VH-VL binders against p38162. Designs and how they scored, part 1

No score or structure here was measured in a lab: all are predicted.

Target 1, 196 residues: p38162
Amino acid sequence: MVDNRRTFTAPQSLLETNLTFPNDEPSLTTITVTRERCVDPSLIDSFLRFLRHGSDDIIRQKLNNYRKGSINGKNKCKEFLKQELYPNWQIRNNIISFCEKEAAEMKNETDQQCGNNKKTTAEPLIDARIDPYAARERAEKQEAQYKDWTKVTEWVANNRKIEQILTSTTEGILRQNCEQNNDYLKEFTQFCKDNS
Below, numbering starts at 1 at the first letter of every chain, in headers, positions and changes, except where a header shows other numbers; Kabat numbers aren't used for antibody chains.
F, E and O stand for the ipSAE by ESMFold2-Fast, ESMFold2 and OpenDDE, each averaged over both directions (binder to target, target to binder). V2 = 0.75 x the mean of E and O + 0.25 x the DockQ between their complexes.
[cut] marks letters that were taken out.

## First folded at step 1 (VH-VL)

Design n11 (framework fv_namilumab)
Fold by ESMFold2-Fast, scan of step 1:
Structure n11 (fold): chain C 196 residues (1-196), chain A 122 residues (1-122), chain B 107 residues (1-107)
Amino acid sequence: as target 1 above (196 residues)
Amino acid sequence: QVQLVQSGAEVKKPGASVKVSCKAFGYTFTDYYLHWVRQAPGQGLEWVGWINPNSGDTNYAQKFQGRVTMTRDTSISTAYMELSRLRSDDTAVYYCARGIYGSGSYWAFDIWGQGTMVTVSS
Amino acid sequence: DIQMTQSPSSVSASVGDRVTIACRASQDISNYLNWYQQRPGKAPQLLIYDASNLETGVPSRFSGSGSGTDFTLTINSLQPEDFATYYCQQYDNLPLTFGGGTKLEIK
């Protein structure tokens, strides 16, 4: 069973950086993620933006002092990945995964509350020829019961897409400034297994 | 009424810099990403980059990296794109466009500025 | 970069015709594709997002289909205001890229 509440803290390296954010709030450095916050994700969105800004969005600045091809530069790249980038990616993925799991649980709970889900879904379409008011009422009731699940599912899909785009872009930059033939996504997956 | 209003046409010499503004009306400026897209005369659309007006975070197409800078001023709901070391092939109409990254839309440009013609000639 | 190829580059049609415009991605982009209409001298306007979802305020004669690498924009009954250039755009990966455009001309 996963706890329905989980607290996330930004990596220490990010908190120590000289990053400037025009509207920084104390809430951006730590967040407690709950089902309610997955449904209204304004605070989660702010936290994810903070994490993304301090890593992927400024990755070129982070790598500017790492001389490509040098032994010192390669060691610094490896250190950056382990101490800054991969921890940042892991926290972002864990937040999205938490809300994804909450969405699945919401759907299961709603499906159980709708005892005749098949009858409710199929029957109104047939009955609409006879009684369109009853069909509309059933459709509105069913839609209302799944609103939160739909909202969280769409938020998860959106943030998964943002992560894919950012990760792909960052991987290209890493290949240009660090090891060209390294599989960074595979290395990250191993990092997550080692640091779960 | 949701709209984006851009600054007027610019004529520049090769090697100069240009700064185009884009002012937002009718929505919360910090709630949406703002993208810049250009179009050379008679040509198609080319993405330049985006800025998150809330955080100030930017992401630029590699072709423009090192020459473009995107900023914003939240007090006047205005975004800026500055392109330096201008070349003749930078001659284009530059658009700002609002991107949706929340709700049910994924990086679609639902509101566009009217465009700013930037001409680079010797 | 993901290359977006549109075909045809131009198409001539009459009011009332059904017009189909194709867009092909150089790699699988799932359904992460938008369609825009650009009238001469105007900014582009969003028509369809996520391959098949009609933007609010866009006439129902417009529809989008496809997934993966092959996508289609269809106008079921062409109206005079539809003579414009149409662009597809992918958002599966950065940089965001557009097709070369399809110009819809009066026959």
Scores: ipSAE 0.000, ipTM 0.427, lowest interface PAE 21.3, mean pLDDT 81

Design n14 (framework fv_namilumab)
Fold by ESMFold2-Fast, scan of step 1:
Structure n14 (fold): chain C 196 residues (1-196), chain A 119 residues (1-119), chain B 107 residues (1-107)
Amino acid sequence: as target 1 above (196 residues)
Amino acid sequence: QVQLVQSGAEVKKPGASVKVSCKAFGYTFTSYYLHWVRQAPGQGLEWVGWINPYSGGTNYAQKFQGRVTMTRDTSISTAYMELSRLRSDDTAVYYCAREYYDSGAFDIWGQGTMVTVSS
Amino acid sequence: DIQMTQSPSSVSASVGDRVTIACRASQSISSYLNWYQQRPGKAPQLLIYAASSLQSGVPSRFSGSGSGTDFTLTINSLQPEDFATYYCQQSYDYPWTFGGGTKLEIK
């Protein structure tokens, strides 16, 4: 019954970047994520695309710009990671995690309402051995009540997969242009601990 | 059941290399970081490094940099730690351990592999 | 490197006693502190993560507290199987480091 919400703002570095899109899609610099927006994620999708386009999709250009701008030419990768890439990854992960947590809560609520949870006894059991058609109809009806949870869970799984592909590709580029034997994903985890 | 199973004890001469294996069971191998921690006889625990089984990325404690190599084979859910140019003070039980959802805590440990370095 | 200091190095206690073990970090590690139990000849086992979170399957007589630089592990009512060596470990910054250990011995 409590409305969970969280507002996210794009990193300062992205806000200062002049990004151009091939169509007239609005530039979203902030978004409030709620359960209803996890269920209908069109706005979240636009915001995630904005974040991804401004970082991972143009990673090579970003690294080149950092190299050109530095007087010393040293530790350019560290500055880029700390100031641009890791903040961007953190915001994307936090948005996906918010919807993942909401999905878990939705499942718990629906389990209690439908009696699919072994601890709920709200409705009498239908024995499939006695009436298989009634049991099937009840199962189909209960599955319909999990529609929103299923949608959010699939969206989370899909975006986790997208993040995995993007971060793995970006890590490969970082290994070629920065440190070959550094685990950037693990370093990102440490960054999140320091900046949460 | 979630489990990490390590290779058997090794006896090596100074200057040799040793390669210890750690096979994962009961979970998705590529979803958790694996660490290596050693313990010399009668001494405490010392962190050696970690590997990301998904990417193959690694991070080693500075003390072992240049002598340790961590790898994995995702087709058999197995991680490896190779330590080269062995010295007598490398004699220890070497553990592999799984990191609990990026917390830095090790929730599952291998049984340990005794590596003895003697002439 | 972050240095982890445990005190005492050893404690003698009896079944039913309350035992407290301290762990101090050389700099603030927030709540990124874990506690392990190691029985002779066995691999360590996770007891507590994030300073105070009890690992699933670990008896409730174990508890952790603290933040920043000072942390404690408490065993409320000591059982025979609790006589072991206990280690704290920081996961705040690399390299990850362990305390020197506290050996809990039968009185």
Scores: ipSAE 0.000, ipTM 0.451, lowest interface PAE 15.8, mean pLDDT 81

Design o4 (framework fv_oberotatug)
Fold by ESMFold2-Fast, scan of step 1:
Structure o4 (fold): chain C 196 residues (1-196), chain A 123 residues (1-123), chain B 107 residues (1-107)
Amino acid sequence: as target 1 above (196 residues)
Amino acid sequence: EVQLVESGGGLVKPGGSLRLSCAASGFTFSNAWMSWVRQAPGKGLEWVGRIKSKTDGGTTDYAAPVQGRFTISRDDSKNTLYLQMNSLKTEDTAVYYCTTEYDFWSGYYFDYWGQGTLVTVSS
Amino acid sequence: DVQMTQSPSSLSASVGDRVTITCRASQSISSYLSWYQQRPGKAPNLLIYAASSLQSGVPSRFSGSGSGTDFTLTISTLQPEDFATYYCQQSYSTPLTFGQGTKVEIK
């Protein structure tokens, strides 16, 4: 019953580019994420696609451009990470986290209504041996109440997997073209703290 | 360089009111989510409530014990967070901490804390 | 509300010891858990966030692990400045909740 919202804006570096999608769809530069939009994530999916396209999908091209200009041995990779890649990763992960937390609140609200909570003592259940139709109706109604939570939780899990694959792939490319012995995930975590 | 300085604590009678302030510096206050956390003498930490940035809706959340009695607000032009405490009870006696709340993909955490201000509710 | 339970409530240790503190959530909170240290008379300070990520400036002897409902804070080699009270905190759902605290005392 309480509505949370959070507004996300694409990284400055991405807003300054003439980047276009392959199918000529207009890009979203700002999105307000709400519980309703986590349940129907079409706009969030478009925004995440825009962020991913402008960073990880073209990482090799971006690194080649930075490497070309490094005459004095100056590490241009750090500038790229700080100005482009890490801001992009931060926004994507924060959007997914927002929906994950909304899913948790949805489950807590539904658990409270149905009494299906680990902390709550089990309620007397309808005995299916005595009344199988009433037991089935109750199970179907309870399952329907968790529909939105299940949908958001599955969307979050899928997008976490996508981020893990993209991050792992990009780390491999960074190790080939930048510092081989750097822990990029740890550096990203520190970047997020420094830029809160 | 981040500093949070609480003020406004003191002795107040049951049923009274008190307003706490938290002066922030060293970061972009207007973008930060802010929380109040309290600690009764000899007890553990208890979250009181939060206020989001205006860009994230400027909404507030409260723990059940203070809901309807306490109000959190912010003045971004002054880099100041407030806690208005009404209908104070002896059980509200605690050190009140102002904290920044960072939203990282792995969840919210309190990365900066003020020194705290003591509120004593007694006759 | 998500209830956080720490164990033990207190422990006695000597400098150089390995100390382990556990935290259990009443429901799954994924990795949305932070650990704080509070020295006597001082404000709390963040040690670990996201269950296992070390806060900048915090010594590497501190580490966190776990996910879901069971979490652990480990201090590999206890130092004199580590005698303090430690709190876990979940941020998976509102209201945000802390464990009751674990006091690490001189043996």
Scores: ipSAE 0.015, ipTM 0.634, lowest interface PAE 7.6, mean pLDDT 83

Design o5 (framework fv_oberotatug)
Fold by ESMFold2-Fast, scan of step 1:
Structure o5 (fold): chain C 196 residues (1-196), chain A 124 residues (1-124), chain B 107 residues (1-107)
Amino acid sequence: as target 1 above (196 residues)
Amino acid sequence: EVQLVESGGGLVKPGGSLRLSCAASGFTFSNAWMSWVRQAPGKGLEWVGRIKSKTDGGTTDYAAPVQGRFTISRDDSKNTLYLQMNSLKTEDTAVYYCTTDEGYSYGYYGMDVWGQGTLVTVSS
Amino acid sequence: DVQMTQSPSSLSASVGDRVTITCRASQSISSYLSWYQQRPGKAPNLLIYAASSLQSGVPSRFSGSGSGTDFTLTISTLQPEDFATYYCQQSYSTPLTFGQGTKVEIK
């Protein structure tokens, strides 16, 4: 058994900001992510909402604030990207990646317990036409054993789609308010390579 | 200039072995995830496997047809990626490309740099 | 494994035509899809990543759309250099898998 865990803390810039959240929900500024928390992601969801609210959700407001009173609007945009936005995106992607890795390991462990990753002709097959109850029971049992894996993989897929939508929207806003011809997604990828 | 150059391809008999090299230049190779992709004559692209950066654990992943026979490795001091091919089969005949992959585990940005390819022919 | 199926396998078109190629994944891959162009005798070239993002240096006549299981590559106004084979590829899970390819031939 491997006990994987990793602690994530919101960027310092976000911690220094007095944010208010919809529905008066409390902010969570640090989280220790574990397999159990990937399976029941309520705390991870709260942390991701905190990160998203403090960056992408208010991106227009943040860009206006950084450019106000400055003759170096381009430099303020670059500073914002490097010090606030990209670190925020990196943390969110790292959390999602952690749960993705846990999901892969969960599937591997369950496959070994069930023997599903190997087909053997030595094991008797339950023919559904001969014994439909046994076949159904076996299918339900196998499905139940993969329930947590399915839940985590669906959560990962959903959150990556959310990240893609947020990133695309923010990229459009950055092109309107900062450098219009810059590829922000590739710049972010380079940022991650330089800061890994 | 960002560039990948493959070498080591050639004719080999079934059951034989061959080692391919991929020389990288113009980017920080040690931070890059690298993949091998092959293409049989007149056929489509098939992913062979990948190796993560040392920082991301240096682990490898392989497609089922090559699992246990092929090994991907890297030498960051030489900016070189390797593919060791053992127990070669006629079905392994293909042009082999090395490609950059993503620097982190999510695969969002695709394979943006490709080598020219090196031909491996497995024939009796 | 995630299976990628492209449609059509080949098509004939003329310069100036609008060309559409589709790609279907056997399960949801979110937006972890890239499109590649391969000209005869050449290495593949990345056109689109993250389903809809245009690679730097790629002409704006290329565009990608879709998410989940259904994806589309569009060439708005086909040029002579666009006669090539096009591949979709998922990077959502290992093994990484490519579609079988779509050959765009001169009419």
Scores: ipSAE 0.006, ipTM 0.455, lowest interface PAE 14.4, mean pLDDT 81

Design o6 (framework fv_oberotatug)
Fold by ESMFold2-Fast, scan of step 1:
Structure o6 (fold): chain C 196 residues (1-196), chain A 123 residues (1-123), chain B 107 residues (1-107)
Amino acid sequence: as target 1 above (196 residues)
Amino acid sequence: EVQLVESGGGLVKPGGSLRLSCAASGFTFSNAWMSWVRQAPGKGLEWVGRIKSKTDGGTTDYAAPVQGRFTISRDDSKNTLYLQMNSLKTEDTAVYYCTTGEYYDILTGYDYWGQGTLVTVSS
Amino acid sequence: DVQMTQSPSSLSASVGDRVTITCRASQSISSYLSWYQQRPGKAPNLLIYAASSLQSGVPSRFSGSGSGTDFTLTISTLQPEDFATYYCQQSYSTPLTFGQGTKVEIK
């Protein structure tokens, strides 16, 4: 069955926390992601920033809170990771993956409408030397038809890079304040498999 | 490999206008949040404003001293950032730096800075 | 607006010294703080972001700590190239604001 919408809710821990949202942006605690919202991602962007602020951005403070309440600080680190950080990372990655899947479907739909199937034999060439106006018109029409796909693909690439920066920074902090030799990305991957 | 090159600075009379340009290369400009920071001769750094990437809404933010007088814009097809400065005052005299935090200035700081361009506002 | 205040405004030090610079925010900024170095006649250079994360290519003698309102930049063993002006910057709220700077001068 084709899924073209999915609802995401912030972790319970964030809903109970009095967070100050940076840059005075509105906070969203729940969002329904659709193709239309992938194309115009202002609401998705606000939701992702809320999730990022409530986890990676304040991670040192969160870890200190866990450590102060326990004789076994390393056990409390594991609790934080499984109850707060990894659920947050999973939601963010799932949102980005939803839009990535929508982009792929958009391209396939547009390819079929334009007759651009890369699995068929090479398309007839329009020789720009012989008919420059037809060549330009065809290029402009095709570009216009792929506009939304291009926007979503660029948004996905941008947010994957943001996640890479945040995850790398957070992993460094976890190594300083928790297990120094743990592979947090491998642990997160296992968390996703267990909670999919 | 990343380069930011400012241009357009010079001498202008109070009440005049100037447009600064920043040519960017070596990174995906369209994904980057771009900012202007200035420094008056012998003084500290002062944030002027920023423009978000088109994918993040392309919105602008400004410091109070320049609000309503300065406009930040970008041309992603040319990998160029602009600062339009109107109603210039003597206190706007400074070296103006183009800078980027790539994707987020709120967490990653400003990774790269241009060499700066001097704007002198004097009668 | 968030006001950033650095202490001291200037200090004199010798090569090999441990140097500490502090930065105070007028309200909590969590960990949204960066440290920059500016050598005379040069553009600023990012040293530390997110209060304690060392920028790639920056020597390990530089470290940052703190959260909320109180932040510290430490240079563990001062080198000749470290005589410069240092700035903290908050990115928690617009407008982004810099401290007034701390000049590290040769003794």
Scores: ipSAE 0.007, ipTM 0.484, lowest interface PAE 10.2, mean pLDDT 81

Design u1 (framework fv_ustekinumab)
Fold by ESMFold2-Fast, scan of step 1:
Structure u1 (fold): chain C 196 residues (1-196), chain A 120 residues (1-120), chain B 107 residues (1-107)
Amino acid sequence: as target 1 above (196 residues)
Amino acid sequence: EVQLVQSGAEVKKPGESLKISCKGSGYSFTSYWLGWVRQMPGKGLDWIGIIYPGDSDTRYSPSFQGQVTMSVDKSITTAYLQWNSLKASDTAMYYCARDYYDSSGYFDYWGQGTLVTVSS
Amino acid sequence: DIQMTQSPSSLSASVGDRVTITCRASQGISSWLAWYQQKPEKAPKSLIYAASSLQSGVPSRFSGSGSGTDFTLTISSLQPEDFATYYCQQYNSYPLTFGQGTKLEIK
């Protein structure tokens, strides 16, 4: 049996933004992600909304001060990306990846349990030719054993799509307010390698 | 978590030199600009300048250019404000404050202040 | 330099009152305005940035509005701990400049 857990903390920059959203909770700046929370993702969803709202959702406001030609400082866009946006994207991706890995482990564990049951001769094999009701009940029970895996896999897929939409939108805004010809996703990938 | 701790009150005579400090903790010290703000007794806030601890780049208010020097010691996460020759008109509370975004000019966290009194 | 003028310079109010403080810039600063609260013998505390964004940890009774040259800070229901001096600050361009302050006093 696997008992994996991982704690994620929001970037320091998010503590500087007062966010209002549904399901406000006392410990939204830090969350412990577990298999159980991947299956019932209400707290993870709240934390991801917090991260997204504090970065991508208000990026136009954050970048207005980093307009090209601003007299207010050195490369503000570079610093914003390095200190705020990329750390935020990394945390969100790491949370989704944690649940993705948990889903894979859940499937392997369930597959092994089903394999062990097939190896045990204490329970007679159910033959649909003899008892179609028992065969159907067995099939339904096996499907139920994979319910949590299916749920987590669908949640992961949905959040990957949300991340793709958000990062694509944010890239467009970055191209308008920062370096027009930069590949931000490639830069983010390098950031993750350098900070792993 | 984020904390800026300033040095204690100073009482000096005109013509003396002085160096006051501001120690940052709980954040990446070299990633944020640090500002200095003066408040004369019973008066409002006056911006002195900002310094980037990562490379010691500075930007001063025209009113303070040449009157004070900002510096940083990264190894002890400390910023300094220095006078070569104090004047009675330098009597004030001096605050250090962290710039919210790479020299945006908005200050999110403030030190407790250092009172500097210059009198004979 | 951009001049920031606050009005009124002082006002008296009672707990539970709705209070408004205004700040005017001598030239357009878009939304690059912050509000700070300062209690006697204490450091300033950040309240609002980008004219209307509330700083983390600041009560929701505080709100900011405005753009260009005219800005307002509102306290919807005044609490005892809100009696303080309030400063606006532009950060559209250097040098950074503050308003002269508005002192909020008990009526």
Scores: ipSAE 0.000, ipTM 0.438, lowest interface PAE 16.3, mean pLDDT 81

Design u2 (framework fv_ustekinumab)
Fold by ESMFold2-Fast, scan of step 1:
Structure u2 (fold): chain C 196 residues (1-196), chain A 120 residues (1-120), chain B 107 residues (1-107)
Amino acid sequence: as target 1 above (196 residues)
Amino acid sequence: EVQLVQSGAEVKKPGESLKISCKGSGYSFTSYWLGWVRQMPGKGLDWIGIIYPGDSDTRYSPSFQGQVTMSVDKSITTAYLQWNSLKASDTAMYYCARELWFGEYYFDYWGQGTLVTVSS
Amino acid sequence: DIQMTQSPSSLSASVGDRVTITCRASQGISSWLAWYQQKPEKAPKSLIYAASSLQSGVPSRFSGSGSGTDFTLTISSLQPEDFATYYCQQYNSYPLTFGQGTKLEIK
């Protein structure tokens, strides 16, 4: 048993912006991510929604604001990417990666407890021929322990797919309003390595 | 199934040029960074650099900048590592490995290696 | 450059033993650390990423832990096929750097 937690705070650029959500729910600017919260991700979902709203969902407005600001319009996209968009994407990716890491630990712990890893010819503690109720309870417990791991793994896969769709859509908008032939996803990967 | 298949062993003399290859299959070749790692006989792993096949952008380790050139041919999903003039100190096993795009930036799949021997 | 130091450089163990290998970074790398296994005359194989996440297909007897600068790889019950050299690698920043390796040998 490992007790891991990590606190994430929204990017400074997002914190400095007065945002209002259409559905009138409160903004969540800081979150402590734990294994329990990866299993029940309602708070993580709210935080990711807040980050996505403050970036990808309003990207055209963000680019227009940079054009109107004191930042030279010729460099508006570069500054926006480095100061707002890539930091936002990095935090979202780090949250998803945290839960992916927790899922791997959960699976390892459960596999070790249940002993379903190459325990060939080992005598079972419970013999179903002698005590079928104990054998059924054991099987149900094993199934329940893997259920949480499955939930987190599916949540991670789903959110990586959401990120792919959002980043692809945003890339299209960046190509319309910034450099047409630039690989923004590649730049983001480099940004993460330079800033992690 | 993701696979990285490297070219065969090479025996060269100092001053000769060499180009070794790494062919990717079973995945979108242009969507993942490809790295090169050197292992001198009996020694550990040394990172050389990475190349993004989609546009040939490169990042070199400071120790290897100017010593080798990384390149790709997207049409045959193949990456290359090239020397203009080999030195005896280039004797090593050379591995190519795939680095993930989104998520973790580690090498998840490795080629089998190309042994390069440089001797007089 | 971030320097990665492994301890011990070599270790002798018996089948069934619990083995731990340590990796230290010269500066903070969060959880951006991978572990690789290399058997004699073979290419490295990915074991663990993000300090504790198992690569697909890797037996659950392998586990990783740690964050910041101190990391550990554990093999809970050593098997004959586990005798190999193990490497850690940080991917927090460029240039990517590996530890010097820990050789796990039969006692």
Scores: ipSAE 0.000, ipTM 0.456, lowest interface PAE 14.3, mean pLDDT 81

Design u3 (framework fv_ustekinumab)
Fold by ESMFold2-Fast, scan of step 1:
Structure u3 (fold): chain C 196 residues (1-196), chain A 119 residues (1-119), chain B 107 residues (1-107)
Amino acid sequence: as target 1 above (196 residues)
Amino acid sequence: EVQLVQSGAEVKKPGESLKISCKGSGYSFTSYWLGWVRQMPGKGLDWIGIIYPGDSDTRYSPSFQGQVTMSVDKSITTAYLQWNSLKASDTAMYYCARDLGWEYYFDYWGQGTLVTVSS
Amino acid sequence: DIQMTQSPSSLSASVGDRVTITCRASQGISSWLAWYQQKPEKAPKSLIYAASSLQSGVPSRFSGSGSGTDFTLTISSLQPEDFATYYCQQYNSYPLTFGQGTKLEIK
């Protein structure tokens, strides 16, 4: 059977930029995200670092580039948000959401497997006071089956926190360099609805 | 509150070097461009240039390119305007001013530094 | 360079008067114009940006209008503290340029 898969491509603006990392990490232009890659997220981590490095990490440099080309900064700010920043945020959010949905499916599958083991003729009620050996073996089997789900869930939680910190920092910079009273997160949410 | 405080008046002879300062407080110093404006006695305002304190990126008026140098020290939230060799024609009031955002008009101004060059 | 020309170079007015100062750009600058007030021996103070947007804390008797090459600053009812020199500034293109100033004097 073919499992869920989704391919993501970096925004055009990043593909045209010569980005290098301190440790000479290669840049990734396209990634296919699968459940297996959510469990072993090395490639996803590299792709997210590439996206973050090319946007939020250098947000001040990006804003400065627009100021150099034109002193009509208000229009350049809106252009940057629409053509670079919001597309970048959307791709990162979609990748994290894909793995979050895969984790939920993994939990449901594991829950059903632990509750419906067809290889045994009966699933006895295991009480450690009656049979400590059987109780321990059941616990060990359940721990092993939930290992991948736990790993993906922790990775998702960690990356959600990273996104929250980056978005909050970037909003502060945008409020100081673009429109002071604009709700950028609300604009991003609307952008996602318009581009779903 | 936003405040720009400039260094005191200077009296110099032609050929001498000079560095005047502008200290920002009450805002994120590295997030706003800082401009310099000259006003000769009894005359109007002349834009010298702007500097972005976050990375020291500068944009000079063609009339001032090569005549003065703008710089910043982020650790003490201070910008500088420097001459290597002053001329009598540099006699003027010098203002620093904060750019409101990336539109290059100035929302807050320093009190000015009077520079007099004569012998 | 875009040249900014103000008119008149000076005018005399009385408290309560409606005062109009004009600023003309040598080429189109859309609405990218600011107005500043400067009192004797003081630093300039921002009044208006984007041709018509009032700076926070500036009295509503000040207003700006115009687009392209012709701009106007209006003081609807002149107060004693309004006697000063007024400057326009374009920020459509480099280098940034100011008008020569309009001196508003009593009588």
Scores: ipSAE 0.006, ipTM 0.447, lowest interface PAE 12.4, mean pLDDT 82

